VH-VL binders against o66814. Designs and how they scored, part 9

Target 1, 203 residues: o66814
Amino acid sequence: SDYLLRAESLFSQLKDANAKEETPYLYGKVKGYYEAIKLYAVEYKEDRIKTLFTLMSKNTKKAVRGAYTEREPLTELITFEPRVYFEEYCDGIMDECFYEKHYEKEKFIELVDYFSLKRRVEFLRNHEGKYCAPFDFGMAEALFNAVSLELMQEKPDEKVLIALREKLEPILVMAEEKLRYAMKKELPCYRNRLSEHIGYWKP

## First folded at step 19 (VH-VL)

Design J4
Fold by ESMFold2, last read:
Structure J4 (fold): chain C 203 residues (1-203), chain A 123 residues (1-123), chain B 107 residues (1-107)
Amino acid sequence: as target 1 above (203 residues)
Amino acid sequence: QVTLKESGPTLVKPTQTLTLTCTFSGFSLSTFGVGVAWIRQPPGKALEWLADIYWDDDEDYYPALKNRLTITKDTSKNQVVLTMTNMDPVDTATYYCARIEAYYDSQGPFDYWGQGTLVTVSS
Amino acid sequence: EIVLTQSPDFQSVTPKEKVTITCRASQSIGNYIHWYQQKPDQYPKLLIKYASESTSGVPSRFSGSGSGTDFTLTINSLEAEDAATYYCQQSYYLPWTFGQGTKVEIK
């Protein structure tokens, strides 16, 4: 398995840079992509594996760079924006016609409860999840990106979507619980982040 | 077929700002897993990487030159632009742009190069 | 910054003989080393990527080996058109760096 050897190289780079401690959000994101890759490997989806590995590798480079420069920016959030269309429906009894709103991929969107996942990840992203639950948030964000990328496929794989959702849910819950606790207790990770919102970066 | 070509002034005076444009064809910088780098080579000397920019807008700079370098892209024009401020005679070199192979492993080689353009910095 | 040291700086070699060029990294870099050929007054050309992977359009007489800190580019039967300067380059950690070069001439 070619991806296993390549992943070993990436984890060596992360270990050498102490990325787990220095850039925990990006480290978590690398781990999340790796978990998604392993789920795809069960189905032997080579093109999807390479796509996710590109993201894994790029976040590894950013984690290593961030560990050296003491900078850890948010990285990609990939969202699926389904096409909307309208279907005419006529009530034969009342002789009236209505337009019903439909989304492409509706059954797959419902299968994973995608819009709920999207709102939950976006909430963490917009409310200091990176600081209050960095590892879990990073990992959840990568798994969510994998769900989005699968929904973008012409023929989404239901088994993969279910597996991704099942992996994502407990991690997302953990990140949400950590953030909720930090907000309630006004922990420094939440309370003291005004400086980053006004554009400062740690030297 | 992948091609890259550098364009810009061949003579600049000390303290001036150099602007170089890389125009490429056969690929797009909006394509997942690609990047473009600038590399220079002083006459008779080794290659020196300066900066790069990727499909995801990620940018990197050679640390000693970071304050003087800006790399930007215009994906619709298939162009990448390098700006280097406060030019000095020691910056006299051939400047190359090159494509980065960043698919699968994003830390890949420079797989296609432009012909290079010689920039001379003198009074 | 990772320093790459090539050896030798210069070789003059009889045609059809084997050429060996080494590149030593100042720290372990896995297989994140790439080799380039630059003929006189030309731009560089990628020969070998990730220590040992060949690239399309590169003659089979070129091969690469090594891992960690010590890497080798081999030309197993030198041709006249192989007279060039050869560079190794690492992409393990920023900044990306090149070796100082090895010039190969036909004797």
Scores: ipSAE 0.812, ipTM 0.905, lowest interface PAE 0.8, mean pLDDT 91
Fold by ESMFold2 at other seeds, fold request of step 21:
Structure J4 (fold): chain C 203 residues (1-203), chain A 123 residues (1-123), chain B 107 residues (1-107)
Amino acid sequence: as target 1 above (203 residues)
Amino acid sequence: QVTLKESGPTLVKPTQTLTLTCTFSGFSLSTFGVGVAWIRQPPGKALEWLADIYWDDDEDYYPALKNRLTITKDTSKNQVVLTMTNMDPVDTATYYCARIEAYYDSQGPFDYWGQGTLVTVSS
Amino acid sequence: EIVLTQSPDFQSVTPKEKVTITCRASQSIGNYIHWYQQKPDQYPKLLIKYASESTSGVPSRFSGSGSGTDFTLTINSLEAEDAATYYCQQSYYLPWTFGQGTKVEIK
């Protein structure tokens, strides 16, 4: 309940700065963190809510500043890097031992298809998603960051991970569709650029 | 226990560059949701925020002074450094560093202050 | 830039009486106002955050109220050690700004 009043204050700041129009990527990112916070609030996990709210409020400040300065940089991308370990087992029929590769938190990584999500978000980030699908990309990036942060927990919550993925997937698809359309139609948000050494080329 | 301490020259000539160091303990600037700011106060006058830097490397400057100010951090030393170029007698003030409470709501107050250092700019 | 105007600039107050200091913002700033106490020749100390939130170690006689553009710091029974200059500060929009200060003295 406390986060609701604080969120109203942040959205007032964004409205007063016209951030939805001036900094749509960061506005989308603020919205994405808010959606993640609401998912955690179903179970009221105060510390997880406060961590996400810190990011939400920081991106609000950056959006407001960006609206006044007409600059909108990419902000944080949070990725979970699971450790790899090997487990030995031996076959009783033959004196043969085998090593099985495991990832830290493998069950949870598979539950959300994390490596696929990571590649898809990174693709948008590296290919003008900020310009061609700013709101959806920002929102997807924040929800992806929330997935990463949950996987970093000592014991990830499966219910929260499923909810985050279910929220993230349609938004990510929309961002990807907008980017593909922009690339196909060569919209101004997507650019062709050759190095000065090579010259220019056409699609 | 959180403490901050300002250090640097107390007398600077006009046009010189001022470098101030804030050394702190009881917290780290690598900690999520924390920042450090510089604030000055001319003798007998109000407080004036100059710049800040956060755990995520975000930094901001008072716009009219932005071209004269640089804020940096060294997290391993628990230090934040302010550099201010082209000093003028009007810049004579007590300079404070302060911690920013930026967890939960990142636009928080200055919750702990150093004792300040008076910098006099005179020929 | 958001301008904070404090009133009054100066108060001389009989001990045990109520002190009221106002801070008015040039635009709505929600509850993004913080109050500091600065005793003579000392560094500032945080008293109240986010308009009305208490901070640990601050006497209960200090309270804050208001939202939007008009904010008040109240000392409900002035003590001798409360003689100081009080500043409001906003953290709604950059640049962060302070009020001009209100000096409180014992009469």
Scores: ipSAE 0.818, ipTM 0.907, lowest interface PAE 0.8, mean pLDDT 90
Fold by ESMFold2, last read:
Structure J4 (fold): chain C 203 residues (1-203), chain A 123 residues (1-123), chain B 107 residues (1-107)
Amino acid sequence: as target 1 above (203 residues)
Amino acid sequence: QVTLKESGPTLVKPTQTLTLTCTFSGFSLSTFGVGVAWIRQPPGKALEWLADIYWDDDEDYYPALKNRLTITKDTSKNQVVLTMTNMDPVDTATYYCARIEAYYDSQGPFDYWGQGTLVTVSS
Amino acid sequence: EIVLTQSPDFQSVTPKEKVTITCRASQSIGNYIHWYQQKPDQYPKLLIKYASESTSGVPSRFSGSGSGTDFTLTINSLEAEDAATYYCQQSYYLPWTFGQGTKVEIK
């Protein structure tokens, strides 16, 4: 219950600053980290809870500061970059060899469909997700960061990864639907930023 | 063993720019949950926080002084540099650098301090 | 800006007696208060963090209490080396601010 008392203090700071309305992306990110922390608390993983709480508290400070300064920048995106290697397999009868591509922690990456999650979060981040779906995007980004951090562990916890993915997916879908709607209807959140997407030649 | 040490000029003239360097050992500013702050203390007066910088490159400045202050870090040298422009005699103070304990609760205390350096601003 | 007001500004205390220093915040700051000791001609040293948490190497005679707006640093049995100025500092909202200090002397 130590993290519960500390979280109440952070939410008091956010409430006093009206962060839910003034900095909804950062508010969502704080909420997303809190959801991840609660999943870890079931497993009594104190050190992992403290790592996520550090991020939660830092984003709280940034949300409060942003509410008073009217500035809400994107904050951390944490990505797991697995080593890639190729294994040679040879047919002992035919004396023929081939190469298979493998990733560090391949089974865990596949368990959560990590590269798909990464692409989807990066798409939101690069295409006005902060403006068109701030709360859901912030939450999704924090939960994605928690997935990345778990994959970085020496021995990732499969139950935690599954729980994180299950929490993340509906939130990510909601953010994606809001962005798609904003793009289709050319809402101000997207329309005001359109020049950042189409001002450059693409092959 | 965590140590911090301030270095720079001890005497500057009004309108000059002050540059102070904090060199530290026993920790790295690339370490998750760590920051470094600058705090000053005019002779016989209370402590005044000026600026800080964190492992995640986040920077904060005392609002009234923001246009005069720049904080930077060089993680490879274990150094943090404070630049303060347009110095005035009222800025005469001992300047400290200090480590911020930002792990778990990132809004933590200043847990280790340098010895401080007195900077006098006079003609 | 959150203002921290310490009381008293100065006190002279008989050795082995209890010292009580208060810090009042201009708004609620939860437990985001930290206490520092600054001996004459020295840099500050962290004593208590988050209102009541002890720090490594600090004698057990130092303790902190309070939450919200009213905080107290207590020295249960004053020793000669405790003669110093004590500061509270808040880390609830930027800018981080200090109290004006409380000077404690041995009588």
Scores: ipSAE 0.825, ipTM 0.914, lowest interface PAE 0.8, mean pLDDT 91
Fold by ESMFold2 at other seeds, fold request of step 21:
Structure J4 (fold): chain C 203 residues (1-203), chain A 123 residues (1-123), chain B 107 residues (1-107)
Amino acid sequence: as target 1 above (203 residues)
Amino acid sequence: QVTLKESGPTLVKPTQTLTLTCTFSGFSLSTFGVGVAWIRQPPGKALEWLADIYWDDDEDYYPALKNRLTITKDTSKNQVVLTMTNMDPVDTATYYCARIEAYYDSQGPFDYWGQGTLVTVSS
Amino acid sequence: EIVLTQSPDFQSVTPKEKVTITCRASQSIGNYIHWYQQKPDQYPKLLIKYASESTSGVPSRFSGSGSGTDFTLTINSLEAEDAATYYCQQSYYLPWTFGQGTKVEIK
């Protein structure tokens, strides 16, 4: 397994830089991509492994750089935007026509409840998830990106989608739980979102 | 197939700003897993990496020169531009642009190089 | 920053003989080392990536080995066209750095 040896090198880089503590969002994102890669490895999908590894490796570099510069920006969010079409249904007896809305790859979208996942990840991204639940949010975002990338395939793999969804759900719930608690208690991570430096004035 | 070419002034006065353009063909900087770097080589000396920019708009700079360097890209023109301020005679070098192989492992090598352009900094 | 030290600085080698160039990193860098050939008045050319992976269009007489801190570029049977300066380069941690170079001439 070539990707296992390469991943050991990336995690060594992260450990040497103390990225888990210094850049927890990016560290979580690296971990999320690694979990997705492991799911694809079960299905012997080398090219899909390499695509996800590219993202894993790039986020590793950003985490290491961020740990030394004390800067941790949000990184990629990958969304699948399916085409929409309408099918007409006409009742010959009543001579009445109705339209039914359909999506490209509707079966696969429904299999993972994609639009719900998208809204949940976007909510975390837009409401201080990076600060209130950095590790879980980063990990969930990477797994969500893997779902999007699979849906973008000409022929999405149902087994992979199910496995990704099953891995993603508990992590996404944990991130949402942490953010909801932070909002309820007005923790500094949520309360101080107006400025990235405002948290330093009230540690 | 893949080619890169550096263009810009060959003579610059001390304190002036150098602007170099890398024009490439055979690939696009919008392609997943690619980047472009600038590397320089003073006459008779070793290679020195300066900056790079990737398909995902990520950019890196040599730390000691970061305040003097800006790298930008124009994907529609297949161009990457390096700007280096406050030039000094010590910056006299051949400047190369090179493609980064960043697919699979994004920390990859410089797999294709331009021919280089000699920039001389003197009064 | 990671310093790469090459040895030797200069090597004059009898044709058809084996050439060995070493590169030592100031810290462990896994296999994140790449080797380049630069002929006189020419631009550099990638020879070996990730310590030991061959690249397309490079003669099979070029090979690389090593991991961690010690790396080697080998030319199994030196040809006249191989007279050049050779550089190692690391991509483990920013800033990316090169070795000082090893000049190889035909004796």
Scores: ipSAE 0.787, ipTM 0.892, lowest interface PAE 0.9, mean pLDDT 91

Design J4
Fold by ESMFold2 at other seeds, look of step 20:
Structure J4 (fold): chain C 203 residues (1-203), chain A 123 residues (1-123), chain B 107 residues (1-107)
Amino acid sequence: as target 1 above (203 residues)
Amino acid sequence: QVTLKESGPTLVKPTQTLTLTCTFSGFSLSTFGVGVAWIRQPPGKALEWLADIYWDDDEDYYPALKNRLTITKDTSKNQVVLTMTNMDPVDTATYYCARIEAYYDSQGPFDYWGQGTLVTVSS
Amino acid sequence: EIVLTQSPDFQSVTPKEKVTITCRASQSIGNYIHWYQQKPDQYPKLLIKYASESTSGVPSRFSGSGSGTDFTLTINSLEAEDAATYYCQQSYYLPWTFGQGTKVEIK
């Protein structure tokens, strides 16, 4: 309940700065963090709410600053990097060893299809998603960050991971469809950025 | 427990560059939800925020001074450095560094301050 | 840039009496106001955050109120050690700004 009053203050800042129109990527990211916070609030997980609220409030400041300076950079992408280990499997007769590749928290990684989510968010991030689908990409990026942060927990909560995944998927699809359309139609949001990516490779 | 201390020259000539170092203990700038700011106070006058830097490398500068200011951090040394170019006698002030409480709401107050260092700009 | 105007600039108060200091913002800033105490020749100390939230180690005689544009710091019963200059500071929009200060003296 405390986070509701704090969120009202942040949304007032965004409204006063016209951030939805001026900084739609960062506005979407703030909204995505708020959606994640609401999922954690159902489970009364105060510390996780405060962690996500820190990110929400920081992106609010950046959105407001960006609206007045006409600058909207990409902000944090939080990725979970699981440790990889190999279980040794040896044949005593041949004295040969074989290894099975495993990830820490493999069950939770599979539950949300984490590596697929990571690739899809990174694709949007690297291919003009900020310009061609700013609101949906920002929201998807924040929800993905919430997934990563949950996977980093000592004991990830399966119920929260499922809820985050279910919220994230339709938003991610919408961002991907908008980007695909922009690429197919060569819209300015995509076309004008290509020369910036490869300019150093030309004489 | 949490402490901050400013260090650097106390006398600077006009046009020279001022470099101030904030050395702190009891927290790390790698810690989620913290920042460090520089604030100055001319003798007998009000406080004036100059710049800040956060755990996520975000930086902010007072707009009228941003072309003269650079803030950097060295997390391994628990230090934040402010550089201010083209010093003028009007920049004579006590310079403070302070911690920003940026957890839960990242637009938080300056909760711990250094003792301050008086920097005089005179010919 | 958000301007904070404090009132009064100076106040001389009999011990044990109530002190009221106001801070007016040039636009609505929600509750993004913080109050500091600076004793002579000392660094500032945070008293109240987010308009009304107390800070650890600050005496209960200090309280804050207000929202939007009008904020108040109250010292319920003035003690001798409370003689200081008090500043409000906003963190709603960059640049962060301070009020001009209110000096409180013991009569």
Scores: ipSAE 0.813, ipTM 0.909, lowest interface PAE 0.8, mean pLDDT 91
Fold by ESMFold2 at other seeds, last read:
Structure J4 (fold): chain C 203 residues (1-203), chain A 123 residues (1-123), chain B 107 residues (1-107)
Amino acid sequence: as target 1 above (203 residues)
Amino acid sequence: QVTLKESGPTLVKPTQTLTLTCTFSGFSLSTFGVGVAWIRQPPGKALEWLADIYWDDDEDYYPALKNRLTITKDTSKNQVVLTMTNMDPVDTATYYCARIEAYYDSQGPFDYWGQGTLVTVSS
Amino acid sequence: EIVLTQSPDFQSVTPKEKVTITCRASQSIGNYIHWYQQKPDQYPKLLIKYASESTSGVPSRFSGSGSGTDFTLTINSLEAEDAATYYCQQSYYLPWTFGQGTKVEIK
């Protein structure tokens, strides 16, 4: 229960600064890290809890600072970059052999569909997800970061990965739906930033 | 063994830019959950935090001085550099660099300090 | 910004006596207070973190307490080497701020 008392203090800081309204992306990110921490607490993984709490507390500071300075930049995106290796495969009675490309931790990458998650989060990040779906995008980004950090472990925990993915998917879908709707309807969160993508100056 | 040491000029004329370097050993600023801060102390007065920079490249500045301060890091050299523009006699102080304990809770204390360097601003 | 007000500004104390230094924050800051000792012509040293957590190499006669807005540093039996100026510092909200200091001298 040590992390619970510390989290209460962080949420008090966020509440005092009105961060939910002023910095909704960072607020969502703090909430996402907290959800990941609670999943790890079920398995009593103290070092993983402390790592995620470091990120939670840092994003709390950034949210509070952003609320007072009216500035809310994107924060960390943590990606797992698996190494590649090749294995020989021979499938004929006669001399024919092939080489197959494999990734380190391939089993775990497939378990969470990691490359799809990465592409989906990066899409939101690069296409105004912070403005059109700030809370859901922030939360999804933090949960994705937790997935990446677990994949970086020497021995990733399958139960934790499954739990993280199950928590992440509906939040990620909600963020994607909000962004797609904003793009289709050309809502201000998306439309007001089109000039930055086209490269033309608007007076 | 964690050590930090400040280096730079000890005498600066009004309007000039001060550049201070913090060189440290026993830790790296690429290490998760660490930061380095600059704190100053005018003679006979209280401590005043100026700026900090963290492992994740995040940087903070004292708001009243933000337009005069720049903090940068060179992780390969274990160095953090503070520049402060438009120096004035009121900026005469001992300048310290210090490590921030930012693991678990990133809003931690200054756990190791340099010896400090006195910077005098006068004509 | 959060103002920290220490009391007293100055204290002259007989050896072996108890020293109490208070730090009052202008708003609630949870336990985000840290205490430093600065001996004459020396750099500050961290004594207590997060209101009450001891740090390595700090004598057990130093302790901290409090939460919210009122914090106390206690030296249970003052030693000659404890003559110093003591600062509280908050890390709840930017900018990080220090108290004005409390100078402790030996009588």
Scores: ipSAE 0.803, ipTM 0.903, lowest interface PAE 0.8, mean pLDDT 91
Fold by ESMFold2 at other seeds, last read:
Structure J4 (fold): chain C 203 residues (1-203), chain A 123 residues (1-123), chain B 107 residues (1-107)
Amino acid sequence: as target 1 above (203 residues)
Amino acid sequence: QVTLKESGPTLVKPTQTLTLTCTFSGFSLSTFGVGVAWIRQPPGKALEWLADIYWDDDEDYYPALKNRLTITKDTSKNQVVLTMTNMDPVDTATYYCARIEAYYDSQGPFDYWGQGTLVTVSS
Amino acid sequence: EIVLTQSPDFQSVTPKEKVTITCRASQSIGNYIHWYQQKPDQYPKLLIKYASESTSGVPSRFSGSGSGTDFTLTINSLEAEDAATYYCQQSYYLPWTFGQGTKVEIK
């Protein structure tokens, strides 16, 4: 398989740069994309594999560069914004119309509880998840991005969505637990970053 | 049909800032897995990569020149702009822009090149 | 910075004969090597990507091989229009770097 040989090359780059220790958030994100790719490989969905691999390889480059420059910024968050439509029904006898609000791909959104996932990932991004749970947050973010990308497909695959959700949930919970512990104990990863957020923008 | 073309001054005095524009067609920098790079070649010498910019706004610079280089893009105009400050006669070279094939593996080759523009730096 | 060393710097070759150009990297770079052809007074043209992958529109007489640190570009039967300078380029680690070039001429 072509993607396996390419992945070996990326992991060699990461190992040579000590990225697991130097850029743990980006390392986690690379691992998360790889886990998603393996799911798609079972289904032989080559185009989806290539899309995720592009993201995996780009985050590998950023991790290696970050290890040398001692800088590890947040990278892409991919969100699906479903369109809203209304289903109308008109009573021919009474000439009365009723409207029911629906989301594009509503059943798939509900299948993975997408809006809840989005809220949880955004919470981690906004509250120092990168510093307090870098590996788990990075991995969860990549898997969440894979869910978003699947929902963006013309015909989302239910089996893939379920598998992605099942892999994402325990990782997301671990990141959330680490962050909650850091908040409760006021660990340096959280407390030090709070001082950076209380800026001079406000009176 | 993918094409790239460099434009800008061909003669620059020492200490001036060089601004080069790469205008391309047949692709967009909003397209997933695409980048544009600047590469230069002094007369009779080897190729030297300078900087690149990608669809995801990621930028990279040759480290020894990083403080002198800025790369930007204007996706609506299909343009990438390179600025290089404090020009010196040793910077005399043909400057190329090239597309990066970054789909599937984002560390891909320069698959399409512009014709190049010779920039001479002298007083 | 990864240094690419090409050999030889120059070759003069009889038409229809085989041309071999080598590129050695200062560290292992997997298959992240690409080959370009630059004819006199022209811009470079991509020939081979990822060590051995063919590029559309490039004659089949051009091939690449190798992995790790040692890579080879081969022209199986040299044609007159193949007179050019050939460059290898790595994309394993930033900064991206090129070899010094190998000039091929027709005898």
Scores: ipSAE 0.811, ipTM 0.906, lowest interface PAE 0.8, mean pLDDT 91
Fold by ESMFold2, look of step 20:
Structure J4 (fold): chain C 203 residues (1-203), chain A 123 residues (1-123), chain B 107 residues (1-107)
Amino acid sequence: as target 1 above (203 residues)
Amino acid sequence: QVTLKESGPTLVKPTQTLTLTCTFSGFSLSTFGVGVAWIRQPPGKALEWLADIYWDDDEDYYPALKNRLTITKDTSKNQVVLTMTNMDPVDTATYYCARIEAYYDSQGPFDYWGQGTLVTVSS
Amino acid sequence: EIVLTQSPDFQSVTPKEKVTITCRASQSIGNYIHWYQQKPDQYPKLLIKYASESTSGVPSRFSGSGSGTDFTLTINSLEAEDAATYYCQQSYYLPWTFGQGTKVEIK
């Protein structure tokens, strides 16, 4: 209940600054972190709530302050970089050995289809998602960051990961649909940004 | 064991640039939810916040002084540096650096302060 | 810019008496108010954060209350060592601002 009172104050700041209209990407990001916090609050310890609230409050501050460099910058993207292990596989008939690539926390990575989520969020981020689907992209990015942070824990909570994934998927779909429409129709949000080179970040 | 200490010149002439260094220990600016601020206090007057810098490289400046202030950090040295251009006698004050408690809510208080350094600006 | 106005500017108080210091914000700031104590010739020390949360090492006689625009710092039984200037500070909207201070002396 303590985070609820603090969140009320942050939303009051956002309302006073008209952040929903003025900084829709950051507004969406704040909302996404709040949705993640609520998932943790149902059954879970306060440490994760406080970590996510730190990010929520920082994005709120950026949404409501005056411009210093950029009014609505892209903010944090948190990615989990799993360590890679190799398992030896030997074909006794052919007397050949091959090495099979494995990831730490592979079960949890597969549970949420993490690499697919990462690629989808990065696609939005690299192709004007902030301008063409700001609210949905911001919210999806925050929920993706929450997934990454959970995967970084020594023992990720499967129930939390499933809940985050279920919340994230429809939001990602909406952002992707809006971006595809903008690209197809060459809407100003996408067309006005075509002068910038967009190919620098392609794994 | 958190400590902060300000260092730099104590006497500057009008129009000169002031450079102050905050050296701290017991925490790092690479730690999530931490920041460092500069606050000044003219003799016999109230405290005035000047600038902050955070673990995520975010920077904020007092708007009326923004064009005169630059804050930077060197995380490997546990240092934060403030520069203030075009000093004026009205800038005579004790300058403090302080840690920001930015974990949980990033808009937190100044929980640990340096002892301060008096900077006098006079012809 | 949010202006914080403290009252009174000065109090002379008999030991063991209750001290009340108020801070009024020019707009609603939720509970984003923090209180500092500055003894003569010393650096400020955080006493109370977020209107009412105590900090470690601060005597239990110090407490804070309020929300919105009106905030109070209370010293329930003044000790000689509490003679100092007290400041409120808001962290709701940039720029972060301080009140003008309230000086408390032993009568």
Scores: ipSAE 0.756, ipTM 0.872, lowest interface PAE 1.1, mean pLDDT 89

